# Ledger of designs, part 97: VH-VL binders against NAD kinase (nadK)

Target 1, 268 residues: NAD kinase (nadK), of Syntrophomonas wolfei subsp. wolfei (q0aze0)
Amino acid sequence: MKIILVNNRFKENTEKKAQEIAGQLSALNVEVIIDNGLDEPYAGTVDFIMVLGGDGTMLRAARRYGQRAIPVLGVNMGTVGFLSNIEINELAEYLPLILREEYSLEARMMLEVAVFQQQSLLTRVFCLNELLLRSNSPRMLSFALEISGQKLEPYRGDGLIVSTTTGSTAYSLSAGGPIADPQLDAFIVTPVASHIINKRPLVVSPEREISLHLLEEREAIIGIDGQIKMDFGAENRVLIKRAPHPLLMVNLKAKPFFTSIDRSLQRQ
Key: E = the ipSAE of ESMFold2; O = the ipSAE of OpenDDE; V2 = 0.75 times the mean of E and O plus 0.25 times the DockQ between their complexes.

## First folded at step 4 (VH-VL)

Design u25 (from m2 with heavy chain E103Q; framework fv_ragifilimab; at its last look DockQ between E and O 0.01; V2 from the best seeds 0.00; counts 0 for: pae E 14.6 > 2, placed apart)
Fold by ESMFold2, look of step 5:
Structure u25 (fold): chain C 268 residues (1-268), chain A 122 residues (1-122), chain B 113 residues (1-113)
Amino acid sequence: as target 1 above (268 residues)
Amino acid sequence: QVQLVQSGAEVKKPGASVKVSCKGSGYTFTGYYMYWVRQAPGQGLEWIGVINPNSGGTTYNQKFKDRATMTVDKSISTAYMELSRLRSDDTAVYYCAREGFLQWSPYGMDVWGQGTLVTVSS
Amino acid sequence: DIVMTQSPDSLAVSLGERATINCKSSQSVLYSSNNKNYLTWYQQKPGQPPKLLIYWASTRESGVPDRFSGSGSGTDFTLTISSLQAEDVAVYHCQQYYSTPYTFGQGTKLEIK
């Protein structure tokens, strides 16, 4: 059995704990690859991914490994978020179940994001929460949204969020989008603006293709899961589709979404 | 019933500053950009800049960048344009104008203030 | 900056006759993705502020008489008054709304012959 342990190199207790867990797994003849964010993602075959940390570390793991159809377990190391399943002090209790593969999986839709300069593909990334298009200046953007070739009237405002249902409780919520059941597949398209007159959020079929481009030259940024940032100009466009594979989240302990919404959002 | 009402005419000496006000009514003030445009006697229209009254964000015509300052007081739905270091060739009628928006698209300046004559003479 | 050039600078037309004013931009103001020309015509009567007349090159503003029409695309635009009336004495301005700074043509003064 081969496991990737994903952690954050900038947190001493997290890195140290990852080494302890790796030692325990090695003693059980489990091969362990540590991913602390420094190196390229491990390219070989693995059976399981364990994420030690909060939602931010899970987002990185999802981007790196989410398309490989590998079970991913979130292990909380402190601040409770939306994406962890068990606490670090419970790991020993659940480890036998992990090794025997006695757990369920919850599929979470991801976005596939392709950024172009004219006809040339510049980059292709996957994300779990959202793509953000925003102004990188005090000025509003004018931009076009197309959904499966259908051109909507142009947008004008500070930007736009294209979110998964998992991302509905992240930046999309702060911008006025709905809370969505993360087990649903959908795009949530939320304008980022202080205009009352601007367009309302849209919930869109995951089978659609979403395209964005600027209608005038402005400094803009594309953000991915709040962790990847790239410049975006009038020469660029971005295509957004449902990713080929969902993130497969491991479910060892019941974590009720609906009864915990207010408490979870208050802590964020 | 959308209206933009500007402050009255001003006479200034070279080197002084002027601050023109523009009060909007009959619409959601913070929902529309406010433009400033001037017209020297017998001449065409010249765009000075635009302000987003919600964020305070501005874009200036480079010609005015060092001398013009646009601001907003949201609480009284009023925009201001201050032009400093005045010279005689700044004599003009100064207009505020609202960005026209039809549902989802801008189309130009759909409502104009009555204009404020600023005369700069020694 | 996009330079807007109007022709003629001044025009005298008899009552009931057709008036034609041209406007040329130094670069295209057509955004091909939405097929809109970001060009606006204003009418400015003596002693008054400008009044929006036509937007997106050819769409009349509410309350503008049918005798006013706009045409053209890309860089070349025309304002036409099919049957001139006495109240049409004004200066007419074209303006691009494609890119900042939003620039105007120099104006065309229309008079009755």
Scores: ipSAE 0.006, ipTM 0.417, lowest interface PAE 14.6, mean pLDDT 86
Fold by ESMFold2-Fast, scan of step 4:
Structure u25 (fold): chain C 268 residues (1-268), chain A 122 residues (1-122), chain B 113 residues (1-113)
Amino acid sequence: as target 1 above (268 residues)
Amino acid sequence: QVQLVQSGAEVKKPGASVKVSCKGSGYTFTGYYMYWVRQAPGQGLEWIGVINPNSGGTTYNQKFKDRATMTVDKSISTAYMELSRLRSDDTAVYYCAREGFLQWSPYGMDVWGQGTLVTVSS
Amino acid sequence: DIVMTQSPDSLAVSLGERATINCKSSQSVLYSSNNKNYLTWYQQKPGQPPKLLIYWASTRESGVPDRFSGSGSGTDFTLTISSLQAEDVAVYHCQQYYSTPYTFGQGTKLEIK
């Protein structure tokens, strides 16, 4: 069995814990690859991915490995979040189940985001939460939104979010989008400070293709999961669709989504 | 071993059409874009277009858009480029090539077919 | 369209000497978001298809000898062969894949002096 341990190199406590866990797994004849986020993703085959950290680390792991159809377990290191399943102090209890592959999997849809210069592919990335189109200045954007070839009336505002249901509690929520059950598959399209008063969030089939381009030359950015920024100008087009594979999240214990989000909203 | 194997040389008269094939092996055919490029004798390389073998989606160089047709047959891992209404200045070696992809970005044509000489003469 | 211009058209260099080939694009091929130049160099020997040498302006393809190096950014690019060997005689092509239509330079023929 080969396992990738994903951690954050800049968090010394997390890196030390990853080394301790790697030692324990090696003693059990498990081969361990440590991914601290600084190098390219491990290219070899692996059986399991263990993410040590908070939601940000899980989002990075999902972009790097989510399309390989490999089980991914989020292990919380004391950071508040929605994407971990167990706490670090519970790992010893659950490790035998992990090694015997005695767990269930929850599939979470991902976005495939492709950015073009004219018709040339510049980059193709995957993400778990959302794509954000926003102005790189205080100026309002004018942009076109197409859904499966259907051209909508032009948008005018600060930007647009295209989110998965997993991302419904992230930036889309802050922009006025609905809270969605993450077990549902859908795109949530949420305007950011739209000047057009009748623009509402849309919930659309995950089989739809969403296309965006600017109608005026403006400095804009495409943001991915709040972690990657890409320049976006009038000669660019972005295509968003369902990624080929969902992220396969390991479920070792029940995590009550609705009560968790309800408490989180009360604390705002 | 990743390979692209093209069909043999063709001799055509002006006004005819030619269809060149390109068979991929040693990789997941639908995972990589396929480009078509030509080279006239003693001249540089000229891009004709690109096809996504998974979707059949195509992008053409405007110069060739009304004469070139790119297709794929996924069941036999083969791409095709048909050029119609041939002229003498279409005489060239025609190549298929695979677009490499790394670090979420394309990085150029990493695998090329051996080329197909198409001669257009009366 | 982006126009690619190579210089010189032909070059003769003695074995063991340094060869330098230049490539200019009519507009930037740098994608600032990932800091990559969408510029490749290909080597083409007589009767053979082009072979990828350098991508993203400065990254050597697997199996390409260390004597080959690429440099430059934006609009001005250079391919350098630090110590010419007999097998390096070929036509060298630069290409941009930043924007469609994809375009190539006219080629530089490298010969032994």
Scores: ipSAE 0.591, ipTM 0.830, lowest interface PAE 2.2, mean pLDDT 90
Fold by OpenDDE, look of step 5:
Structure u25 (fold): chain C 268 residues (1-268), chain A 122 residues (1-122), chain B 113 residues (1-113)
Amino acid sequence: as target 1 above (268 residues)
Amino acid sequence: QVQLVQSGAEVKKPGASVKVSCKGSGYTFTGYYMYWVRQAPGQGLEWIGVINPNSGGTTYNQKFKDRATMTVDKSISTAYMELSRLRSDDTAVYYCAREGFLQWSPYGMDVWGQGTLVTVSS
Amino acid sequence: DIVMTQSPDSLAVSLGERATINCKSSQSVLYSSNNKNYLTWYQQKPGQPPKLLIYWASTRESGVPDRFSGSGSGTDFTLTISSLQAEDVAVYHCQQYYSTPYTFGQGTKLEIK
């Protein structure tokens, strides 16, 4: 068995724990690859991904490895979040189950985000939470939203969020989006400070494609999961689709999502 | 004792490639990142990249990404850095240096190779 | 890229006197989550590879004399040698390891006056 431990080297506790766990796993004849964000994603095949840390680390892991159809376990290191399944102090208890592959998987839809310069693809990124289009100035943006070829009325505001249901409890929520069942596949399109008062977010079928572009020559930025930032201008277009593969999140321990929402959100 | 020993000096023509080796001893080779840094004569230090000897994962300075290749042979605790399409401004002393993981050693490159002079001249 | 700028490029200090070398980063190398500065200082003597002196801006590497100290936070850092010794003649380099590409200052040559 080969396992990737994903942590953040800037978080000392996760770095230390990663090394400790690596040692433990090695003693069990498990090959371990540590990804602390310093190097490129490991290109080789692996059987399991263990994410040590909070939601941010999970988001990075999802972007780096989510398309490989590898089970991903979130191990919380004392942070508040929605994406961890067990606590670090529980890992020892569940380790035998992991090694025996006695766990269930929950498929979480990811976004495929493609950014174009005119007709040329600039970058393609898969992400677990959301894409954000935001003005890079105090001025509002005017941008076009197209869903499966249907052109909506132009949006005017600070920006727009296209989120997965997983991401519904992230930035989308702060912008007034709905909380969605993580087991549901859907896009959530949430306006950010829209010029239109009470403009409602959209819940969109995962089978549809979402396109965004600016209607004026203005500087904007796109953000992905709050960790990637790109300049976005009038010559750019972003296309959002459902990723071809979901993130396979390991369920070792049942988590009461709906009963824990208030508690989790109050701590953020 | 902990030591990094690099290969000998190289003289190359423009357009050629050079591969510098760095052998670690006295420590767990796969437990430390291996950095490559170069220094042109009379100049400062320049970061080339880093490799995880355990995973083989690499991060390059974009300046060298298309020309530099870092590899490791874990079986002999040796790291390699190959630089292709050499030009005169690649003339420098090239260093390997390790950085330990937090639980074992502090951050920073605490052990360095002796350096390998690569001279690129017509 | 984060640009590291040292000052001065060179300085001469008398034996026993204080030597001060400054390093400035173009952006903060302070990580807010752990409140650590990802800044290192290296000493490089002629014909030798660099030697780690200070990491996390202010922590001395093992074996480094007490006369060496690092200070600063965010974008401004200082290496201080409280009482210059003859063996301290070297080039000193600051380096950030906050974000790739990791970058060094241009170096500061310290000589005896």
Scores: ipSAE 0.000, ipTM 0.478, lowest interface PAE 12.7, mean pLDDT 90
ESMFold2 (binder alone), look of step 5: mean pLDDT 93; pTM 0.946

Design u36 (from m2 with heavy chain G108A M109F V111I; framework fv_ragifilimab)
Fold by ESMFold2-Fast, scan of step 4:
Structure u36 (fold): chain C 268 residues (1-268), chain A 122 residues (1-122), chain B 113 residues (1-113)
Amino acid sequence: as target 1 above (268 residues)
Amino acid sequence: QVQLVQSGAEVKKPGASVKVSCKGSGYTFTGYYMYWVRQAPGQGLEWIGVINPNSGGTTYNQKFKDRATMTVDKSISTAYMELSRLRSDDTAVYYCAREGFLEWSPYAFDIWGQGTLVTVSS
Amino acid sequence: DIVMTQSPDSLAVSLGERATINCKSSQSVLYSSNNKNYLTWYQQKPGQPPKLLIYWASTRESGVPDRFSGSGSGTDFTLTISSLQAEDVAVYHCQQYYSTPYTFGQGTKLEIK
């Protein structure tokens, strides 16, 4: 058995814990690869991915490894989040189940995001939460949205979010999007500060292709999961579609999504 | 071993069409874009177009878009490039080439077919 | 269209000596978001397809001897062969893949002096 431990290079406590866990697993004849985010993703075959950290660390792991159809377990290190399944102080209790492969898997859809210069592909990335198109200056954007070849009336505003259902509680929520059951497969298209009255969030089939381009030269950014920023200008086009493989999330204990989000909204 | 194997040489008359095939092996065929490039004898390389084997989506060089058609048959891991209304100046070696992809970005035409000589003469 | 211009058209260099080939693009091929130059170098021997040598302007493809190196950024690029070997006789092509249509330089023929 080979396991990747994903941790955050900027959190020394997670690196120390990753080393401790790696030593324990090695003693059980499990090969361990530590990914702290500094190097390229590990290219070899692995059986399991354990993510040590909060939602941000899980988003990075999903981007790096989510398309390989490998079980991914989120282990929370103390920060409240939606993507972890167990707490770090529970890991010893659940480790025997992990090694015996005694757990269920929940499939979470991902986005495939392709950015073009004219018709040339510049980059293709995958993400778990969302793509954000936003202005990076005080000027609002004018942009075109197409859904499966259907051209909508132009948008005018600060930007647009294209989100998975997993991402419905992230930036899309802050922009006025709906809360979606993460077990559903759908794209959520949420305008950001639209100046056009009645531009509403759209919930569309995950088999739709969504494309965006600017109608005027502006300084804009494409953001991926709040972690990657790419320059976006009038010569660029972005194409968003369902990624070929969902992220396979390990479920070792019930996580009460609806009560958790309800409590979060109460605090605001 | 990753390789692209193209169909054999063709001799065509002006006005005819030619269809060149390119069979991929040793990799996941639908995971990589396929490019088509030609080279007239003693001349430089000229890009014809690109096809996404998974979706069938195409982008053509404007010079060829009215005459070139790129298609794929995923079941046999084969891409095709058809060029119609052939002229004598279409005489060239036609290559297929695979997209190289690294660090979330395409970086090169990393694997090339052996080339197919198409001769257009009356 | 981005125009790629190579210099010289042909070059003769003695075995063991340094060969330098230049490539100039009419527009920058640097993608600012990832700081990569979308420029490749290919080697083509008679009767063979082009073979990838260098990508992202300066990264050597696996299996390519370390005597080959690429440098430059934006619009001006150089391919250097530090110590010419007999098997290096070929035509060398630069290419941009920053914007469609993808374009190649005219090629530089390298011969032994």
Scores: ipSAE 0.239, ipTM 0.682, lowest interface PAE 4.4, mean pLDDT 89

Design u52 (from m2 with light chain Y102W; framework fv_ragifilimab; at its last look DockQ between E and O 0.01; V2 from the best seeds 0.00; counts 0 for: pae O 13.7 > 2, placed apart)
Fold by ESMFold2-Fast, scan of step 4:
Structure u52 (fold): chain C 268 residues (1-268), chain A 122 residues (1-122), chain B 113 residues (1-113)
Amino acid sequence: as target 1 above (268 residues)
Amino acid sequence: QVQLVQSGAEVKKPGASVKVSCKGSGYTFTGYYMYWVRQAPGQGLEWIGVINPNSGGTTYNQKFKDRATMTVDKSISTAYMELSRLRSDDTAVYYCAREGFLEWSPYGMDVWGQGTLVTVSS
Amino acid sequence: DIVMTQSPDSLAVSLGERATINCKSSQSVLYSSNNKNYLTWYQQKPGQPPKLLIYWASTRESGVPDRFSGSGSGTDFTLTISSLQAEDVAVYHCQQYYSTPWTFGQGTKLEIK
């Protein structure tokens, strides 16, 4: 068995904890690869991915490894979040179940985001939460939204979010989008400070293709899961599709999504 | 071990059409874009178009858009390029080539077919 | 359209000497978000298809000898062969894939002097 440990080297003691866990796994005849975010993703075959950290670390792991159809377990290191399944102090209890592959998997859809210059592909990235198109200047954007070849009336405002259901509780929520059951597959399209009356969030089939381009030359940015920023100009086009593979999240214990989000919203 | 094998040479009269095939092996055919490029005798390379074998989506050079058709048959890992209403200046070697992809970005045509000579003469 | 211009059209270089081929794009082919130049160099020997030598302007393809190197950014690019060998006789092509239509330089024919 080969396991990747994904951690955030900038979090206190996370690097040391990863080394400690790697030592424990090696003693059990498990080969361990540590990914602290500094280098390119490990290119070899692996059986399991363990993410040590909060939601941000899970988003990075999903981007790097989510398309490989490998089980991914989120282990919380003390940061409150939605993407971890167990706490670090519970790992020893669950490790035998992990090694015997005694767990269930929850599939979470991902986005495939392709950015073009005219029709030429510049980059293609995958993400778990969302793509954000936003203005990078005080001027609002004018942009075109097309859904499966259907051209909508132009948008005017600060931007647009295209989110997975998993991402419904992230940036899309802050912009007024609905809370979605992460067991559902759908794109949620949420306007950011739209100047056009009655531009509402849309919930569309995950089989649809969504494209965006600017109607006027403006300084704009595409953001991916709040972690990657890419310049976006009037000669650029972005195409958003369902990614070929969902992220396979490990369930070792029940995590009550609706109770957790309800409690979180009451505190805000 | 990755290989692209094209169909054999063709001789056509002006006004006819030609269909060139390109069979991929040694890789996941649907995972890579397929380019079509031609080269007239003693001339430089000229891009015709690109196809995504997974979706069938195509982008054509405007110069060829009304005459070229790119298709794929995923069951046999084969791409096709058909050029209609042939002219004498379409005489060229036609290549298929795979686009490589690293670090979330394309990096160029890393594997090429052997080429198919198409001669258009009256 | 982005126009690619190579110089010279042909050159003759003695065995063991340095060969330099230039390529200029009419517009920048640098994607600022990833700092990559969408510029490739291909080697084409008589009767053969082109072979990828250099991608992203300066990254050498696997199996390509270290005497080949690429440099430049934005609009001005150079392919260098530090010590010419007999097997390097070929036509060299630069290509941009930053924006459609994808375009090639006219080619540079390299001969032994």
Scores: ipSAE 0.585, ipTM 0.831, lowest interface PAE 2.2, mean pLDDT 90
Fold by OpenDDE, look of step 5:
Structure u52 (fold): chain C 268 residues (1-268), chain A 122 residues (1-122), chain B 113 residues (1-113)
Amino acid sequence: as target 1 above (268 residues)
Amino acid sequence: QVQLVQSGAEVKKPGASVKVSCKGSGYTFTGYYMYWVRQAPGQGLEWIGVINPNSGGTTYNQKFKDRATMTVDKSISTAYMELSRLRSDDTAVYYCAREGFLEWSPYGMDVWGQGTLVTVSS
Amino acid sequence: DIVMTQSPDSLAVSLGERATINCKSSQSVLYSSNNKNYLTWYQQKPGQPPKLLIYWASTRESGVPDRFSGSGSGTDFTLTISSLQAEDVAVYHCQQYYSTPWTFGQGTKLEIK
């Protein structure tokens, strides 16, 4: 068995724990690769991914490895979030199940985000939470939203979020988006401080494609999962699709999503 | 003592490649990231990249990503940095440097090789 | 990329006097989660590789004399030598390791007046 441990090198406790766990796994004849964010994503084949830390680390892991159809286990290390399944102190208990591959998987839809310069692809990114288009100035943006070729009325506001259902409890929620069942596949399109009062979020079928572009010469940025930032201008276009592969989240321990929403959100 | 020893000075023609070695001793070679940094004459330091000697994972400065290749031979605790398509402005002293750790947290490059002068001239 | 800018490029200080070198980053290198600044200072004497002096902006590396101190947070940092000694003649470099690519200042040459 080969496992990737994903942690954050800037979080000392996760780094230390990753080393400890790596040692333990090695003693069990498990090959371990540690990804603390410094290196390029591991290109080799692996059987399992453990994410040590909070939601941010999970988001990075998802972007780096999510399309590889590898089981990903979130191991919380005392942070507040929605993406961890077990606590670090529970890992020892569940380790035998992991090694025997006795666990269930929950598929979470990811976004495929393609950013273009005119007709040229600049970058393609898979992400678990959301794509954010936001003004890079105090001025509002005017931008076009197109859904499966249907052109909506131009949006005017600070920006727009296109989120997965997983991401519904992230930035989309802060912008007034709905909380969605993470077991549901859908796009959530949430306006950010729209000029139109009571502009409602859209819930969009995962089978559709979403396109965004600016209608004026303005400076904007796109953000992905709050971790990637890219300049966005009038010559750029964003195409958002359902990722071809979902993130396979390991479910070792049942988590009551709906009953814990208030508790989790109050801590953020 | 912890030490990094680099290969000797190189003189290359434009368009050629150079491969600099860095041998670590006195510590667990695979336990510490290895940085490569260069310094042109009279100039500041420039980060080339970093390699995980254990996994072989690398991160490059985009400036060098297409020309620099970092590798390691764990069996002899040696890191290598190869730079291809050399040009005159690649003339510099190239350093390997270990990333130090305190309580598993990196804090800087605490051990440096002596440097390798690479001169690129027609 | 985070741009590191040192000031001055060079300075001459009399023996026993205070030397001050500034380093500014184009964006914050303070990690909010652990409240540490990922900023290092290196000393480089002629013909030698850089030597780590200060890490996390203000912590002295082992063996570094007390006269060396680092301060600052966020984007503005300072290396101070309280009483310049002859052996302190060197080029000093600041460096951020907060985000790739790792970047250095242009260096500051410190000489005796």
Scores: ipSAE 0.000, ipTM 0.457, lowest interface PAE 13.7, mean pLDDT 90
Fold by ESMFold2, look of step 5:
Structure u52 (fold): chain C 268 residues (1-268), chain A 122 residues (1-122), chain B 113 residues (1-113)
Amino acid sequence: as target 1 above (268 residues)
Amino acid sequence: QVQLVQSGAEVKKPGASVKVSCKGSGYTFTGYYMYWVRQAPGQGLEWIGVINPNSGGTTYNQKFKDRATMTVDKSISTAYMELSRLRSDDTAVYYCAREGFLEWSPYGMDVWGQGTLVTVSS
Amino acid sequence: DIVMTQSPDSLAVSLGERATINCKSSQSVLYSSNNKNYLTWYQQKPGQPPKLLIYWASTRESGVPDRFSGSGSGTDFTLTISSLQAEDVAVYHCQQYYSTPWTFGQGTKLEIK
C-alpha cells in the first residue's frame, strides 16, 4: 500500500507528526510519500491520501490530487474545520480500518476552471471551494455571466463568486450566499456587492457551464480557493464546469454537518 | 430627482485642513462612483480622485495623494474629501460629481454638486 | 498622464454662425474592447458647475439641443455648435476618462462677436 501524507511545510508541529506517522506506517510495511508543499505533486500511483491539518491543507491536496479518484482522509491537528473526519489522537485506533480499506466515501464536487486569452487557453486549474472574480481597483466591474450559452443581464458590482456546495461555508457565505448541504452537487453563484436589482445568489445545476468576461477595461483578479491569484482583464474569459472527478472524502467517523456548523466556523 | 448637495464655503489659513461634504439623494448612493474635482479662480478643472462608495476603494491624482483623503458614510449617503496642509494655491471651488453610466458603460460626470468655495489666506 | 489640449483658448462668433472647438489628447482614448471613445464635453456658465453635453465623443446627453454635435476618434475631437445662440455663451471643457488621472482640457471661452 502506498500513502501520501500531505502537511504544511511551515508548521513544525505538523511536520514532526507527519514523520512520526510515516514511521508508524513504515513499520507496517506501508510506503509513505510526504508532500509538504515544497516539491511537485507525487506523480506515481497511490492508494490513499492523508491530510494532516486544517481546511487550507485539504484545499491544496484537493487541487493536487482530487482528480485522481484516490480516497482522501482529513485528520484534524487542532483547528476544527469542515473537511476533517478524525482527530490526530484517534489515528492509531482507525489505522487498521484504513489499511484494510474498511471505510465509506463521500463525493465532493470540484470545479474545473479554464482561463483564456481571447481563444487561447492560458491555464486550467481545479478547486474545491470557489472561484472569485473581483475588482482590483476603486471602480466597480461590469461583467457578463453566461450559463450554458444563455446570456444573463450584465452584472455591475465588486465581483462574483462561483462556489461548490462545499465552498458554501467559505467566501460565498461571507458575501451573503447560503450554507448548502455538501452532499448536493450544484454551483452557487454569489454576487459581491451588486447594485443591480434582483441580482441574488443563484443555485445552478452542476451540468451547466459558466462563463465570465469583463464588459469594459478594468483591473480584476481571479482567485481560486483563496490560495491562487491571477490577473484578469478585458482580453480574458473564464469557463467553469464540474470537474471530471469529485474529491473522494473518507468517512471513518460520523461527522454530522448540520449540528457542527457553529463549531466548524470556530465560535468562541 | 438626483441631487448632490455640498457643504458651505470655508476660509482657512495656510497649513490647516478642510473637509468638504457631499450628500447624494434620489438615487442608490453606493451604486455610482463619486469624483472630486476642483477649479481655481479663472482656471480649468482638476481631478482630485474617485471613490467607490460601496467598497470604499479610492484612486487619487498623484498630486494630492499624501494630502487628500476621501471617505464615505453610507448610512447618510454622504461623501467627504479632506485636504490637509493647505496652501494659498489650494484656493478653489471643490466639486463632487457622480459617474453616469448607460447600458453598463460609463459616460462621464452626469450629476455635479453646487461646489464649495475654499479660500486659503493668511 | 494623458494631456488634453483645447484650441482655441477663446473664440468669438456671431449669432447664428458656426462655432468649432478642438480637443486633442496626448494618446488615444478609444477602448478597442467596446469601441467607445472615453471623451466627454462639458458646458460651464459663470458661477455654475459644469453641465454634461456630449459623451463617448459624439453622443448628445438628453435635453441637449441638436445644434451641439461632437466628432472625432482616437486623439482628435471637435465640438461644433451649428448655429450659435445667445444662451451658448460659456466655457467649454473636454475631458478624458480613459485612464487615471482623469484630465481636462484648459477650457475654451465662447463669446458672441
Scores: ipSAE 0.006, ipTM 0.447, lowest interface PAE 12.4, mean pLDDT 86
ESMFold2 (binder alone), look of step 5: mean pLDDT 93; pTM 0.941

